# VH-VL binders against Protein cereblon (ohgt), part 12

Target 1, 230 residues: Protein cereblon (ohgt), of Drosophila ananassae (Fruit fly) (b3m1f2r157to386)
Amino acid sequence: LSRVPGVDYLEHILFPGEVLPFMIDGSLFDDEMPGLDGLIFGVGFPLMQPPEDNPHKLYGVTCQVYEKGESGRQLVFYKSRALQRIVINCDDIQGPPQYIARNPTSKCFSKVKILPEYFLPEPLKCVDMGSMSRFRDIPSMRDKYRRYQLSSTPWPADACQEYAYEEIVERARKKLEIHKIDTMPRCPIQLSFWLVRNLHLTEKMMRLTFLTDSVNTRLQLIGSTLKEES
Key: E = the ipSAE of ESMFold2; O = the ipSAE of OpenDDE; V2 = 0.75 times the mean of E and O plus 0.25 times the DockQ between their complexes.

## First folded at step 3 (VH-VL)

Design dA1 (framework fv_duvortuxizumab; at its last look DockQ between E and O 0.02; V2 from the best seeds 0.00; counts 0 for: pae E 16.0 > 2, placed apart)
Fold by ESMFold2, look of step 3:
Structure dA1 (fold): chain C 230 residues (1-230), chain A 127 residues (1-127), chain B 106 residues (1-106)
Amino acid sequence: as target 1 above (230 residues)
Amino acid sequence: QVTLRESGPALVKPTQTLTLTCTFSGFSLSTSGMGVGWIRQPPGKALEWLAHIYWDDDKRYNPALKSRLTISKDTSKNQVFLTMTNMDPVDTATYYCARDTYELPLFGSGTYYFDYWGQGTTVTVSS
Amino acid sequence: ENVLTQSPATLSVTPGEKATITCRASQSVSYMHWYQQKPGQAPRLLIYDASNRATGVPSRFSGSGSGTDHTLTISSLEAEDAATYYCQQYSSYPLTFGQGTKLEIK
């Protein structure tokens, strides 16, 4: 979504896949709005330093409420799960954002930009363009030749090593407790966030891994941490 | 190092207005998530929460005292102010300011708590 | 208002033994906080969010409980633990403290 009905603050970074439990003042609900079940809202990280050239940015995640828990008379407990990384232009925020631990409200709205997650499962290989070069001289095939050429551009050997996804997974298996390995996802996107949650990275590394749109780069940053420990 | 210090008059006459200043260092109210609260303790008695203020100027007051309390901040000076009107001898107490903060728990969401306290300033209300 | 009632009001214990202080809330509290106040000093945070020890707090201090019933346990008392202990809730306004439990070391 380009617009999120709630924008709340969280004092720490939350990565996609993490559970965010929270409590909210139940007196905000009535017959017209009896609860938050299924709500998708935004959570911003005001303590994450903005990029040096744009101090108006607020990074965060979308969350979706999936469970209403046991509650006291006044406070209602909910569980939500972080879904997508977002960035918010602070000038787009309508209403006062509140910390989620301080009785948040769904009445603070903002336009958000969903940050991409891209992954190349294997480095591109240099391929022989010889048979394809004859299409270069045929006008109707010229655009197809260019598309093939771009898709087949070889990656430098150093970059191929940095995208050694299977090596990073194996190193993580060696350093993690057995019960955590059973929950290791196979999807590289989910895995990159799962590793951040389970490896207790430094604050600097958490910011770097959160801000990276490339899953390959995120995994490499995590892999560097694993090498330095051992 | 986080430190807080209360300042203000030690003696106030009944019906006068008390203004207390909390001056702190080692953190800033420009930092998202930070707050400062005021708590008092009459001699030999329990602690009583008065008010708190957060970095985004969100303010809350003890309802029993709300008509008499005003809290404000000057973020650039690292100061928080508490004003209490119509002082009465029962308001004689040690007044503390404390940092109001939150830390990620391993389980659950947690709540705010007061992790660093000033030394307190004793205010006596008598004619 | 969420009234916090501590028991006992005064507790006298010999060094090396265990002390247990209870805090009963009139409304459910998920995240009870505990403070220690030695004579002539400001309060000191001991336990936050029900069971987490604050920085520099010895491991002999622990918090437990849920709902309306919470406890602070000191498992191996030392003479320096003589103080008044307060529970405090942040779950509903106004924020409230217990009336205090005075711990005396015999």
Scores: ipSAE 0.000, ipTM 0.432, lowest interface PAE 16.0, mean pLDDT 75
Fold by OpenDDE, look of step 3:
Structure dA1 (fold): chain C 230 residues (1-230), chain A 127 residues (1-127), chain B 106 residues (1-106)
Amino acid sequence: as target 1 above (230 residues)
Amino acid sequence: QVTLRESGPALVKPTQTLTLTCTFSGFSLSTSGMGVGWIRQPPGKALEWLAHIYWDDDKRYNPALKSRLTISKDTSKNQVFLTMTNMDPVDTATYYCARDTYELPLFGSGTYYFDYWGQGTTVTVSS
Amino acid sequence: ENVLTQSPATLSVTPGEKATITCRASQSVSYMHWYQQKPGQAPRLLIYDASNRATGVPSRFSGSGSGTDHTLTISSLEAEDAATYYCQQYSSYPLTFGQGTKLEIK
């Protein structure tokens, strides 16, 4: 697997929403290739260890080229954005496994499975026969409130534990304030990927979050890193 | 490697309650997007969907049988349970559990399909 | 419910020939799947989302269709293709299957 100049794919896991500027000698992409709203290609992470240690699976992201420029040095500059997490069955790969190359001599094609982005909303109904809602925003009573919610919601307890990421958001905000970053996405899906990109996470954590399909779980994982630092 | 196995009684008396267990491996219902469905097939007949449970404990039932069906899961044991009350000889069938996988296309909404099936367990309802 | 009607109910085809199975839905289907069931075995996913072959499915199997009309095609039948085929919709609850098409190889 060759590196594309300007992008460190081997050391950095790409997340949806991330911009990928790189320069390539020649034309990596056929301009005549049919594409929806620009050319979409896949970037694989060969060093990514799947959770099941299945050597037949390759994880990656889809990327969309949204700008192409020519540099005076006969280099083509591409601006691309990561879109979705994917998994590739290696058995489905057609052609030489030249995933990323400065000057690819051949193209590799494969069917890919888009990994889901699941967001579990807060429990729809919590039977508050008391005034427990008043404790929702009291840190010392938060656990009690959560326990109450768990007992009064049809959601399983393990699922409910994935909720209440507001505290995580607040911790993240505080941490990022130091870096003069005060704007976060409101959408949980976007936020989860945004946080991964803007927080200094370990490679292990980045991998773990990347492989996590649940937004809530991703946020909880991210939150755990924030707790450890506090 | 994904595997599913159905277990339960082979014989049930009329009016009794059937309890089936689906034990699976190779995946977890703690994983978002995962689900397990029950499908039955009377001898020589077509497949009939019974119920489905998702990772988030969302449950779906065949409306025709909803009053008789209860689906639940034990994520820690990798098990899904189906109970069916008031069994009748007409309920004699092979009962399958199957994994439901979500796929999201590049454009549009995602879909579920049953990609792995158990071998099925035959249940006979007889006096 | 979305009723799926398959045609034909039975199909007898000579090896090497093409087989076409149709599934018509009473309502438009966004996601149609096909399953293969051999005698004494559990169903196996064959085609998902109208036209995608499941893992390990030979290229001779193909699916097509949109809306209410969907088709499963086997371009060159082999003896091992003898089975009952079911279409299934996952567009709405309740999930429904076709009545099945029994494919026999002459």
Scores: ipSAE 0.005, ipTM 0.481, lowest interface PAE 11.2, mean pLDDT 81
ESMFold2 (binder alone), look of step 3: mean pLDDT 91; pTM 0.935

Design dA14 (framework fv_duvortuxizumab; at its last look DockQ between E and O 0.04; V2 from the best seeds 0.00; counts 0 for: pae E 16.2 > 2, placed apart)
Fold by ESMFold2, look of step 3:
Structure dA14 (fold): chain C 230 residues (1-230), chain A 128 residues (1-128), chain B 106 residues (1-106)
Amino acid sequence: as target 1 above (230 residues)
Amino acid sequence: QVTLRESGPALVKPTQTLTLTCTFSGFSLSTSGMGVGWIRQPPGKALEWLAHIYWDDDKRYNPALKSRLTISKDTSKNQVFLTMTNMDPVDTATYYCAREGTYTLPLWGSGEYYMDVWGQGTTVTVSS
Amino acid sequence: ENVLTQSPATLSVTPGEKATITCRASQSVSYMHWYQQKPGQAPRLLIYDASNRATGVPSRFSGSGSGTDHTLTISSLEAEDAATYYCQQYSSYPLTFGQGTKLEIK
């Protein structure tokens, strides 16, 4: 397993595909990096309860910065997108994690394990995420970092289009505003995460769906909530 | 050109407190991601990391020596200070300061700690 | 603490030949760093992040390895390479160095 150089706390669960905006004091930063692509960091959810057999685990997601701007004279605004679910052993965390909304200034690092998404029945391999941000920061490694970035993004569009679940999609469309329906992903993997956020599920159900590695099981949990109301 | 230079007493008596100063040029601790560390080397022995301090006043100490060490900085003077209490003859060593640096976002930092530029070292002997 | 054990403790080699120094960690290390220290001088960074040469380091120096086993290789050894070499990690707190490998030139 690799070490992720940026691990901070987020007060709520963030699902893959969601945007995480944040701000930080720009007076301490030197922006000599190319473009906005490729910076990957982690956020953990300290308020989410782990499963009974994992009392020392911190669950979270990797996020990738895709836009950087300067907001006013002192604060720099960033947009990032959640990529993959992760789990962190709290004993591996080096440095004090801070809430991202408080503009963290402390260095915090950890080894992480990327959680699989089982839609095909075979287990997914772990991806070494901890060193990828350093590849961005070292010119000789930028090409390797960008290749890892492509491998770490949510599944390619053609792979996502191979999977569709008609029953759950139809019932979800009945409950959503027209604006939300236009943004509904076609990929079952991405759809499962999108539905959790947009159907305003209970905190218990959001925790269960986040902790489930099986996309099929996650969709069935979501579908059960839709049947209860229809 | 990045340079660092250690200064302090060459001779310290047992139980006294040692204060070392690292004066550097060519970089500033006002720059995000920059840090200075202290490393010592007893005669004929391996290197031992003591402490470091970063631009945001983040401080870390070798846990074996933490109760005896204090690190601080004066960013405007480009200086870092290391204080070690209750000196003992086993603390006889050459003490180095070095620039520690990473390319990192200030939000949560990067985990690469290595010393790319070293001072010449100052030899401290602890003897009565 | 992550203990780094270097082997061999001493190497005696002929100029032009290859030298290999091993660093074994008690815990996994993703990125090993390597330093050269000549007698009476401060250490000099050679290799950072397992395989990257620091600025001004000759191409005959290379680093490799992963997990607990890492190596520093000096191809086409030159007389000026006589020094003590140290590995260093920070994959786990605190920062630690290997005990050193002294490279001597025959």
Scores: ipSAE 0.000, ipTM 0.404, lowest interface PAE 16.2, mean pLDDT 73
Fold by OpenDDE, look of step 3:
Structure dA14 (fold): chain C 230 residues (1-230), chain A 128 residues (1-128), chain B 106 residues (1-106)
Amino acid sequence: as target 1 above (230 residues)
Amino acid sequence: QVTLRESGPALVKPTQTLTLTCTFSGFSLSTSGMGVGWIRQPPGKALEWLAHIYWDDDKRYNPALKSRLTISKDTSKNQVFLTMTNMDPVDTATYYCAREGTYTLPLWGSGEYYMDVWGQGTTVTVSS
Amino acid sequence: ENVLTQSPATLSVTPGEKATITCRASQSVSYMHWYQQKPGQAPRLLIYDASNRATGVPSRFSGSGSGTDHTLTISSLEAEDAATYYCQQYSSYPLTFGQGTKLEIK
């Protein structure tokens, strides 16, 4: 994506695959935005800035609207999910970033750089792990649906075969067994972010993982955390 | 448009077996994520979940009634069947079938689970 | 099973006023839904997943809550809102419903 409209700030980090924990008011989107279906916007994480990074860089994620709700009063609400990690040069934002912080309802537009990993096509699916506490340790409809989602995701085989992550998966499985979680993504890219969401990692580790532009490295980082706990 | 319709006997004698059929349209149980559930409601009382069947033939039963319940499907006919044995007057109720609407999200999405469309219900009276 | 207890059992409210129905679960609930049932009709999905309005549901209906405590709020009640409302958890089997709250409009 060369340009992301509607950049907003979040105080917490969203990882690819996460559902936004809030409803987005339709007022966020104006008539200039093409089509509501598949609408992509960006959110930034102003608090996520490594010391070594340029202070003029803003990290974030692209988000896609996937559900539209209508109220009887012609109010439209949107649910969105995070798609891809991005970095934004603050100089490219129309208006100063602090403008968004001061007025969260304000919209900004900016060029964005997608952080290197893998371009994920729209047809791909993932498991929503936005609320681990919801169904993690009980046989629920969600668990069934999760299995469905995983089984129905058409991940490229070649992408999955690029990484040896069986050991990490096994460790994760053991750790998650107590929570009766028996399914996880098979694709390493998805898995790397899925694990972050499902493992109770420290904020530091989450940030580090988010900033890591290698799925293999992310998995290794996550794996190391699992070892420490073992 | 999604529709469900319950059918079966209006009157059942005690100890007999009740067989209900849910015929639906607008969706298919061959579609991943789809399910159909049975819920009953005694007159003037609350709703009680009985059983669910899913696209993959997974079945869930109310534990309190599991020994008496059998749920099955004929996907080709868009029908779900509920059999309940050893009927008692206490089982007198309106029986509903409902679609378990699972919303499958696209990329990086998840799903939601609810019974979004219900049949009109069929009243079953158990009496001698 | 996850027992859902609604309160109050009955509620009588004047048109234009606000109604609040509470549903307390014996166990934490992730998927709480609300249904509206009018006399002689099948239940209708009203709120799904605690706070989302089903299609066609007026904005005056709202749901909130997490864990064991959930609420259905109807702002500015209308005569057509007279019904019995049920909470239902979809988190674990068996699926369970609240005992219902009968809302009467004065």
Scores: ipSAE 0.006, ipTM 0.532, lowest interface PAE 10.1, mean pLDDT 78
ESMFold2 (binder alone), look of step 3: mean pLDDT 89; pTM 0.917

Design gA14 (framework fv_gevokizumab; at its last look DockQ between E and O 0.01; V2 from the best seeds 0.00; counts 0 for: pae E 15.5 > 2, placed apart)
Fold by ESMFold2, look of step 3:
Structure gA14 (fold): chain C 230 residues (1-230), chain A 128 residues (1-128), chain B 107 residues (1-107)
Amino acid sequence: as target 1 above (230 residues)
Amino acid sequence: QVQLQESGPGLVKPSQTLSLTCSFSGFSLSTSGVGVGWIRQPSGKGLEWLAHIYWDDDKSYNPSLKSRLTISKDTSKNQVSLKITSVTAADTAVYFCAREGTYTLPLWGSGEYYMDVWGQGTLVTVSS
Amino acid sequence: DIQMTQSTSSLSASVGDRVTITCRASQSISSYLSWYQQKPGKAVKLLIYAASSLQSGVPSRFSGSGSGTDYTLTISSLQQEDFATYFCQQSYSTPLTFGQGTKLEIK
């Protein structure tokens, strides 16, 4: 378990890579505090329903402040970027968490668990049985077809659709403005979060894609949404 | 640069209370997200985690010694103290303090690590 | 309590060798594992966190791998300064626990 400074609430789901702007009252800085530049803090999603087997968990992200500005005389404007998905045991929260829009608190803390991001390091291999399938109806060729079928396919052809993220990218390109496509990352992990941010999925699908630790599964969920909409 | 230094009595008689102090610089326990832990190593043996205290005064103790341990902090002095009551010869060890927790993590490749900076240790011997 | 086991207490090797040190947890620790280096008279040094992430300032010849219960530390080309004792530690739950250590000595 890691500890992060500050835990605030956000009314919607924020994915890694998204920018989270906020303002704080400048009077909360004393002479010993230089500001929040570079600070890493946690943001929880109290309105997102946790999984049934984890009813006392608060899901969220870490964020890092990367830019400071000034809006008005007493308010300080900050930009932060979400870094990692986290889960918080609600019993570990110390202090009253506040919604970030109302004045992010530095007085609410918790131990957090950083959630993993898994991606299969090698793509699933499959082979189309089509060219060999024409031999299965010829009696003298049946043994060769069976041996080819057993030796040539690491997975059945229908299993390849579970990992066809190139197809998901192609479908997403058809739905996105051209300038957004130029910012599409190559890393599958970053791509999974980028797609969620840029496709504006339903709240139910946002929850499902946030809760999975498998990048492969997240991409499949996104792909199913693209297939259903034309 | 982050540094920690242990100080203690060197020699302690059995049944007495061992008091150790960790003095540190380059970070503060008034800042969110950090803790200080205590680890000991008997001569020629492995490492045993004893306790930690975090910026928010959250404490945890090794259950095998829990009734004998007390950890506290003085944030204004950048110090963490550990007391071990009713010491025996089994408490003879080198005692280390270390910073615990996470600070800055890259966007990807993040994970949790503990005890990223250690003190040099102080030997405590329990003998008559 | 999660018990960490390093089955090899001492290992002899020469400069330039590839060295692998293993660590096993009594239950899955989900890659919450750190590796430390200890030399006599020096502070303990963190090498690897999160099973495979290299700590700042640690030479790239050190690497970590593993998942679940089985983890390894690898030194790809051993240097003179690498002769030390190496400990694994789980950071999954308190109490934090260490392996017994593996002492790497000159052959």
Scores: ipSAE 0.000, ipTM 0.401, lowest interface PAE 15.5, mean pLDDT 74
Fold by OpenDDE, look of step 3:
Structure gA14 (fold): chain C 230 residues (1-230), chain A 128 residues (1-128), chain B 107 residues (1-107)
Amino acid sequence: as target 1 above (230 residues)
Amino acid sequence: QVQLQESGPGLVKPSQTLSLTCSFSGFSLSTSGVGVGWIRQPSGKGLEWLAHIYWDDDKSYNPSLKSRLTISKDTSKNQVSLKITSVTAADTAVYFCAREGTYTLPLWGSGEYYMDVWGQGTLVTVSS
Amino acid sequence: DIQMTQSTSSLSASVGDRVTITCRASQSISSYLSWYQQKPGKAVKLLIYAASSLQSGVPSRFSGSGSGTDYTLTISSLQQEDFATYFCQQSYSTPLTFGQGTKLEIK
């Protein structure tokens, strides 16, 4: 994004796909702004900066307004969802960013760089299973299904196993079972952020995962936390 | 552009065999992962999946109708055929064919079937 | 067989409205859920697959969400051309099954 309006500062980290845990005061947006639904703004995390990074860098997320409402006090509020990780050069910020959190009426604008999401598909997941997919959810046929995957991929079996994150998913599933959560996003990107949100990770790990551009690495990091707890 | 078109007899007598043909273009059943399925919809009712055929000639049938269904393909003609034997009034419906796409999900043993392109449908009435 | 239930068979709305259509599976289908749009005289159109993936060419005002047994199709701002019948379909296991449909009508 070349410009993100309404940059705000949070002490906690938001991840893509997450509904913002706070209500955005309508004063953040001009009433005259057309199409408030779908308006994109940015949220920054000043405390999340890595020590080695330029102190003038601010990490954050883009957010999209998806609902407008009124409180019982006749206050206008907006619901928003985090979209993408971003980095902001503080020198590019126009306005008083340090005051936004304290004064919701303050507005800042800045150029932002959207952080990339790198994903290397698992070798087995690059295979079009076709008709064999009918066995994917049949426990008695799972092994056959997997053997077919292994035989059909151009990757060595050992490599397939090494880079597979099925075990991570299973560990996560087990951990979340107590919460009656039995399904997860299938998209790796979404899954990685979903796991961060739903697993009780340390702040350090949350920051680390947020700063990780590789989805595969992000998942591995998450997986490591699950091993430690086991 | 992917297109499918159903053809049928329009009218079939009870106990007879209904033959349907799906002619398609824009894709080939020789392509790995590609399939074509049949779905029907009685008037004012929901959709019912009937059968599916894959590029490798593997077939899947609705268990409730399996004994009466035969699906086949002619890859060279870009056609898929469905036969329904011993038809009754209950088989009166609009019959659709659709391309079934597959998407391999990044989880072990996961995949997705979805019908991304449909024909316009052909009405078949079973009546004496 | 997995039964798909759309609790609302008919829904009235106006252009510009936010519309939500729900679909429930008799068991968890692990996001193997697609949404279709059907208009009279037109081919059925795939809108959403894998519960939340937008089919190419489908307007962004359409979105899908949900997990486990409960899924939702949302139209953020209803357009005139969106008045149609919407079906959910599970692809978790065969036989593939559809919801009974929700007809979106003009209020």
Scores: ipSAE 0.014, ipTM 0.496, lowest interface PAE 8.1, mean pLDDT 79
ESMFold2 (binder alone), look of step 3: mean pLDDT 88; pTM 0.906

